# Designs tried in a protein design chat: VH-VL binders against p56860. Part 6

Target 1, 255 residues: p56860
Amino acid sequence: MMTAEVRTPEQGGGPLTTEPRAPRSAPGHADASAPAFGPETDPRDIIRWALAAHPDLLMPSAFNLNGVVLLDLAAQAGYRGEVVFVDTGYHFPETLATRDRLESRYPELTFVTLNAGASPDDGQTPPDLYASDPDACCAARKVDPLQRYLKEQGPSALLNARSRDQASTRADIPFVEEGGARRRVNPLAHWTREQLEAYAAEHDLPVNPLYFDGFLSIGCWPCTRAVKPGEDARAGRWAGKGKTECGLWQGENKL

## First folded at step 1 (VH-VL)

Design i10 (framework fv_ifabotuzumab)
Fold by ESMFold2-Fast, scan of step 1:
Structure i10 (fold): chain C 255 residues (1-255), chain A 119 residues (1-119), chain B 107 residues (1-107)
Amino acid sequence: as target 1 above (255 residues)
Amino acid sequence: QVQLVQSGAEVKKPGASVKVSCKASGYTFTSYWMNWVRQAPGQGLEWMGDIYPNSGGTNYDEKFQGRVTMTRDTSISTAYMELSRLRSDDTAVYYCARKYSSGYYFDYWGQGTTVTVSS
Amino acid sequence: DIQMTQSPSFLSASVGDRVTITCRASQGISRYLAWYQQKPEKAPKRLIYYASTLQSGVPSRFSGSGSGTEFTLTISSLQPEDFATYYCLQHNSYPYTFGQGTKLEIK
């Protein structure tokens, strides 16, 4: 079972632990069609469309560079929904510090941390599962908690920070993905790493400091290494394990 | 310190409803899924459904859809399983069992509640 | 629904014997498989979870193996207290399903 730590604008700062929001419903928006978005479309316009079509929109985030940029653009576009983070117990301290800076910078947003205060030895998963079976560790500590929350909240769409230049498996992602009970919206699908870095610098966004030490895609510490010059951004994830994507984007666990 | 204590045995007539309770202690009730499993005399274990106490969200086995209702009361850390339109083949021991994550299965079980359906 | 089939349904053995019980899933379940021991008139007790992880306090003579669709529970040297019914459970996907059980009796 998940516990949730929720910080709302009304709290005046600081996280607190409360029950997750009641499941959502959004009558009348399930049939809305996406307009034709293109290479010059402002991500804020995509987000504004998504909010109009899906008032129950949720934004899962791991607070990597893409996530931080999307969060800022979403706030500018009028997003006031939940920003959902899963505490796996294996995050770098730098990742948790980045989350704290973002919560302080965006008091108008509601931040939800699933399984807040998770530890590596929580009595619920084997403590060495990340080494013996990283797929099962990802499922138990990240995918399952998020899927349970999404089932309970019932959003009609998710706002995701994926971009086409992150990995070969993401090269063809559309701005709006159909299928299943919910849409997935990718406002940054067409942005490059260079554009993301320039935007973050111009707006003085709190980027995870490990990014500048060669951790171009930041996950849990047991499965993340710095990439070498010329490697794909996601090459540092699950190094030596033969895995390139989290179960979040595969099979029955696909969001 | 984790304990799941279930309500006492019930004898019901066909067509009646039964509501079994499971009182949890020794942990944060809202942080763990509560599952319901039954076992007919001399038979194996059969999963009925689960409830997430924080939200009240449920999953039921299709065999019990329309007859089973799982609820909870977070103020007293108690989960309930109500089975309606009872038949003689609903005679069984009904268990509640706690579950947290997909990597950690049913770890603590209630003592069981015997439900006998006869006319 | 995923069907779980245990083999054998009934097993007679002597103290000191090596005992093997198998579970087969009709679909791939990764390693989301647990083994339970049930003694007469008692609730089941978890022995193994995540296919091969021994529950704290369970004797080391119990071991589990397997992934995907074929799983095995082994008791390396049977003791008198091990005579019981054993069940496997998959919870990879809803609905969760148990094997039909294996009753282990004294030969």
Scores: ipSAE 0.000, ipTM 0.404, lowest interface PAE 17.1, mean pLDDT 78

Design i11 (framework fv_ifabotuzumab)
Fold by ESMFold2-Fast, scan of step 1:
Structure i11 (fold): chain C 255 residues (1-255), chain A 119 residues (1-119), chain B 107 residues (1-107)
Amino acid sequence: as target 1 above (255 residues)
Amino acid sequence: QVQLVQSGAEVKKPGASVKVSCKASGYTFTSYWMNWVRQAPGQGLEWMGDIYPNSGGTNYDEKFQGRVTMTRDTSISTAYMELSRLRSDDTAVYYCARDLRYYYGMDVWGQGTTVTVSS
Amino acid sequence: DIQMTQSPSFLSASVGDRVTITCRASQGISRYLAWYQQKPEKAPKRLIYYASTLQSGVPSRFSGSGSGTEFTLTISSLQPEDFATYYCLQHNSYPYTFGQGTKLEIK
């Protein structure tokens, strides 16, 4: 069974809750049209528009470089909604430590950690599913828990940290995506990795220390390795498996 | 080829300190935790602690807390374990061993450094 | 601290025998258990990690099983080079702890 650990700003360091959060009561303006955003648009302006159009906006994050940068920009733009992280049971300790540092740095935000019922210790999911069926492992431990939470909360839009230079499958993502159950907003669509790295350094943002170890794209430990000089940033994800995206952003499983 | 090469044997008096080195090659030194494990003559393996070379963060077994210091020099891909206030029961072979933290367990080991503490 | 107890501490066997060594944890450690082989005057060599994953280059006669608190290392057909001391390691929680070792000797 799925559980949620939530730390709210008003608690001032109070205990985490294990209960799922109640559905939102104030849906956004689903009929609002997006302005014409371009290559010079400040991501904060895109975020401010999204907040005005969708007061129930949620931000899923894996706390990668893009996610950390988006979090800081969103906080500056007035975002006070939920930051939703899925604990798959296979994260590096460094990833969990990065989450803890972000929770400490942004006490004004509500961090939600979803714990999947399908863990290595539940007796139902084989521990080596990641080796034999990486897609099934991703669905059970990441996609399903997040989709269930989003169905229960019912946000009219999501704030995502995707950028066009992360992978060939992301090369043409728009700033605002329509379709499916909800709108998706990509304020960092036009930012390069160089711009993200410069921003993180200038603002002293907590970044996953594995990035300094050649892990240019970080996922669960069974499917992540350090990249070789000259390899693509995502080459270390699902090495040898021909996979570059988690099922979260593919086909009918799109959020 | 991944390799860990340790410093040579040491003979110390009780109360002295010893500093063992472990030089890594064939992989990105900062990408793996470095563990220190010891083995007294005829006895089993005993974990002492680990260090993450990228940050310098350490974890020590409480038994050694206050006597052990683990450090590294990233410019020469070398890890160090210093044990102070030596006792005769610190006589052991000391190993360094590489790990991706608790997920994989230690996979590559140094050859060992014999430390003898006698009066 | 999590205590790791191996059974037996000593085992006498002949070439061709099926050998099993058990490791028990005092607390649940999921599958964060590795098996090591150590020959006299040599560093330990990892045989198995994540309870049942065979280390590359290790012969297929070695296998591991278990989860939680009870784990088993099996050698399906003992060879002369397999006479050594075997250790389990839990790396689920700090401090990491080894079993006391099982010495496998010629009958």
Scores: ipSAE 0.000, ipTM 0.418, lowest interface PAE 15.2, mean pLDDT 77

Design i12 (framework fv_ifabotuzumab)
Fold by ESMFold2-Fast, scan of step 1:
Structure i12 (fold): chain C 255 residues (1-255), chain A 122 residues (1-122), chain B 107 residues (1-107)
Amino acid sequence: as target 1 above (255 residues)
Amino acid sequence: QVQLVQSGAEVKKPGASVKVSCKASGYTFTSYWMNWVRQAPGQGLEWMGDIYPNSGGTNYDEKFQGRVTMTRDTSISTAYMELSRLRSDDTAVYYCARGYYRDSSGYYFDYWGQGTTVTVSS
Amino acid sequence: DIQMTQSPSFLSASVGDRVTITCRASQGISRYLAWYQQKPEKAPKRLIYYASTLQSGVPSRFSGSGSGTEFTLTISSLQPEDFATYYCLQHNSYPYTFGQGTKLEIK
């Protein structure tokens, strides 16, 4: 079974505890039409609208540059929901260190780590699955644990850190995405990599140090390489396998 | 692709002011901090301050506060460092250097200008 | 201000030698330390950042270690092009401060 490490706002810099997660009932939310957001819209205004429309909003994050910037903007906008991270067992040490720095910097937020690698079921995943079947590895260690948690929690919407300039597959993402299991909100859809870098620098945000070595999109260490000049930011993900998106955003696995 | 090109050597008398320029190319000028570092002959490196070109916000080492002014012109991607009331111990090579981020995540001087020699005679 | 002290200030070595330079901070700076190489009449070049992360394009014979107040730069097998002056930099807090430098010369 899946377990979760949770650090609540009252713990400050205290240690994480590991515990089973109980199912939640979906909270009620008011009917609200999405306003017309545009290229000049402050992401915090999009987040405030999302919080008003969806009090049960959750924020999944892998703590890449976009995720770090979104977290800071969301905290400023009054977000006090869960920040959900899936520990696949294959993260770079730098990624886990970045998570730890963010937990210390935002003690007012609740951080939930879904520990797929420590699950009793993890011992049944075949050795080297990431090399022989990266889709199955992603499903078992990231997509399935996250989907199970989202089914148990039942949020009506997710706050995502996707932006249009990250990859060709993301070029046309809207600010508010309908359909599937729940609404998805992309407050950073219109921000460029340069704007994200500038914001992080000006606000002294903890960014994964691998970013500065050309790891513009950081995932699990077996499937991530530095990006070459001219490549999409996500080109380093699943290098050599013709893949830039996990099944998280497709078909029945769509968040 | 990234280049920082500084203005030419200067010779000044004590009490004068000097203004060194640093022209950036090959990246988005407003997205990165610009640092100023000096090195006296045969001596080590000394940080003077930085400027964030997007906002014009500056941070100066206390030693230079009141004598140094850092500015930029975003229309020509150029940063400036002006040092006033020059003393003989201000004789040094002055460098501009690009900074990524100020925090734990890798704010380091990754690209440097070639340096500008400033000589303050007696 | 955080004081950065390097040891030694001067070092003579031969090609093929293992060389270690240390940098000590007067206060804890976590891993917010970088190492720079400077050759005569040239601007400094970044070798290592975040205490132990090797800059792309820098040979693997260079390595960094440490956290808090004690840091080291190691060159495992010295090459002719490595003779230079080396500086550490803390960027944990303003003002940013450099060590005094270590001059590495041919024996």
Scores: ipSAE 0.000, ipTM 0.417, lowest interface PAE 15.9, mean pLDDT 77

Design i13 (framework fv_ifabotuzumab)
Fold by ESMFold2-Fast, scan of step 1:
Structure i13 (fold): chain C 255 residues (1-255), chain A 118 residues (1-118), chain B 107 residues (1-107)
Amino acid sequence: as target 1 above (255 residues)
Amino acid sequence: QVQLVQSGAEVKKPGASVKVSCKASGYTFTDYYMNWVRQAPGQGLEWMGWINPNSGRTNYDEKFQGRVTMTRDTSISTAYMELSRLRSDDTAVYYCARGYRYGYFDYWGQGTTVTVSS
Amino acid sequence: DIQMTQSPSFLSASVGDRVTITCRASQDISSYLAWYQQKPEKAPKRLIYKASTLQSGVPSRFSGSGSGTEFTLTISSLQPEDFATYYCQQYKSYPLTFGQGTKLEIK
């Protein structure tokens, strides 16, 4: 059984606890057709629809700008499910501090931190795996722990913070993706970086300070650099390796 | 397997500069931040700053800002810490330490004693 | 800056004793705390990170607990090789800061 650190609403601003997460015994509720959403649709309306169609909805988050904005919008729309974060062992301290601020700001939500099964902290993943095999490093420290948790929990849908503005590989993502093990909902698909920044500023959201240093896409520190003017937002990920996606959203790793 | 080997002891006069080296082996040098921590005789540990060997970016404790410079040479897996305008109270053992998850340290160099004496 | 204060600064104990060292942070650091052991004339060695996670290869007699602002390092049955100076360190915010140290000596 996978071990997770959990902070529940009953604990309010209390500390994270580490506990095994039990698998779900029954299938989720995934029996609604996707409505027609458009470029002017309020993300909160998309989230409300997703909650009605999928009461077992889960929200994976890396607490990047998109994730922080989605979390606030989701809380406003009535989301009270789990916010699932994978602790890869290589996060910037600024990312972990941002998680802590979010946990304090949204005591009504359950925050789950998954410890990577192949974390270098447990001796299972070589510290230099990123350099020698970045795909295996990503799978072992991020993709595999999340996939195991999702298989055990069995949500019928995921609430994702992806937007079309983030990368060429994301330019065509729909608001609702069908197929695979579960439905994926992208309430921010149509929002631009400028809209996300404006929203975060207006609502005084705890944004990772690294965004102000030119990091448009924040991941593990070995894989992230500041982007140059004109570069794809994800160009700072996998610098020097010719890779812009971790494989999390590819067919074989589709959540 | 993982080793951090530092340069030898230095004796400097007040006002001089010292440059300490830390050669890494047994892992991919650019995958971990290199931190510098010092310890004055009979005193506790004091963090000075870190360098990201991949990007060359640095972050220094405000106390050392303007006097410390951290650099690296990726071709020989070596990090450097240069401290200028030395004073008697800079006398300390200087350690390099590998940043594990950026904030805490798993491997340490053996230390370099720097004595500032006239 | 987050200030870290250890108590006691000096501790005398005998082999087989249970010893406890406390560390207080001037503000909430969640679980972002590590513990280090430093033996005479040697570099520090990490014992614990994330307040309670034991580093691989460290004996199970060492344990950490606490969250927020108050943390504890416990050695359940002191061994001769455990006489050393112990430091806590926060890594929630820069600059990274250490406690002043606790020197554990044989009684």
Scores: ipSAE 0.000, ipTM 0.411, lowest interface PAE 14.7, mean pLDDT 77

Design i14 (framework fv_ifabotuzumab)
Fold by ESMFold2-Fast, scan of step 1:
Structure i14 (fold): chain C 255 residues (1-255), chain A 119 residues (1-119), chain B 107 residues (1-107)
Amino acid sequence: as target 1 above (255 residues)
Amino acid sequence: QVQLVQSGAEVKKPGASVKVSCKASGYTFTDYYMNWVRQAPGQGLEWMGWINPNSGRTNYDEKFQGRVTMTRDTSISTAYMELSRLRSDDTAVYYCARDKWGSYYFDYWGQGTTVTVSS
Amino acid sequence: DIQMTQSPSFLSASVGDRVTITCRASQDISSYLAWYQQKPEKAPKRLIYKASTLQSGVPSRFSGSGSGTEFTLTISSLQPEDFATYYCQQYKSYPLTFGQGTKLEIK
C-alpha cells in the first residue's frame, strides 16, 4: 500500500494531507453502452456521458498540455472525482510547479499525488535504472504505483487525455476503449495540438513552461528531450531507447 | 502459484553453445524481469544479466558480454539464456530468477539447470 | 564493481543458538541489500530485502539490519531447518554482486 498526498475540495478547507486513499464504494461493475461520438462532438459531452455511466470515474494525469486541457473541460462538465498524479522522483521542477498551480486553480477537484516527495534514491530501485532500462524505471516508479492504486480503488473507467495526433501509435484510438480491467475514455481523441494550444491560451491555463521550449511531451527528466521541427510530439520521449509509449498503454499493462 | 520451470541438464564440449529455458506460470510474465544467476560447483552465486520480457531489453555483466544472449517468447511465457564458446569454467548450475520491474531482489527462482562442459 | 564480503565464511552452531552473519560492501549501497538462504542442491530462497524487510512466510526469528556499508543477518533461536548457506546481495549498481556466502553447520 502506497501513501498519497491528497488535496481535497475546499468544503471544510484544509492544507494538503498525506494519507492512503480509501477504496471506491463501487468496485467497477458498469454496463452502459457508449453512444456514437464523432469529429464534431464536444469533449464535455463525452465526459458527461462517462460520468453518468461511471460515477467512480478517475483521471490519471502527468499534467502535460493534453492533461491540463482535459482537466479544465472535465471540471466544466461536472467532474468531481480524483486527479491522480504519480511522483516518480524524476519529474522536472517545472512539472511539479504546474501541478501546484492546477491544484490552486481547481479547488473543486481532489488531487492525489502517489508516492509524494519521491526521490531518485528510494532504497528500492537502483538510481541508474533510468539509463540502463527506461521501461523498468517507468514500470517501477510510475506504472506500478498507479496500477496498485487503481486495483485498490477499483474504478470502472479512467478518463485520459490522449489524442490521435500525438503519435502514430495513437492515430486510431477510439473515444471509448473496451476490454481489460476497466474502460478507458479519450474525450480529446479528435482534438489537434493546435486546438489544444488555442484552448489553453484562451483560458490562460497553467501549461508546463517546458512545452514552449520544445518539450512537446514531458516525462521524467532522464528520458525527455526537446523535439526537432517536423518530429512527432512524442519523439522526445525515450530518445535513443526504442520506446514510444509508457507501459500504461502497452499490452497487458494498458489501464 | 508462481512457478519457474527450467530445462534439463546439458553436457557440452568446449567451444559449443548451450541454451537454457525457463518457463514461467502463475503471474503476468511481462511484469517481472527475468535474471540469470549461475553457481559453479562449491562456489558462490554469480549474476549474469537480466531481460525485461515486456520490451526485450537486456543488460549483461561485462564478463559475459559477447558470449551470452538472453531472449524471451511472450506467447509461451518462456525466457532463454544462450551461452556460447563454452569453457570448462562455465560448468555450473544456471538459475533463472524473477524480480519485480527492476528491483533486483529475487523472490522466485527456477530449480536450476546443470551445465557440464567437458572434453 | 562493488565487492561484498561476508563474515564469518563458516559458522558452527547448535539448535537454540543466536547467530549473526555480517556483510560488508566496498562502497555505500544505502539499503539496497537482500539476504538469501540456500540449502544443499536447492535454489536460493529470499529471506530479506531492502536490508531489513522480511519476506512474507519467512519465520520471525530472521531479521536484518544495517545501511551504507555494514549489514547484519540475525537468526534468533536457531532451528534444525536453518542449517544452510546464506548470501547477501547488493542491487545498488551493476553488476549485481553477492557475498561469498556463510555456511552454517550443526555442532
Scores: ipSAE 0.000, ipTM 0.425, lowest interface PAE 15.5, mean pLDDT 80

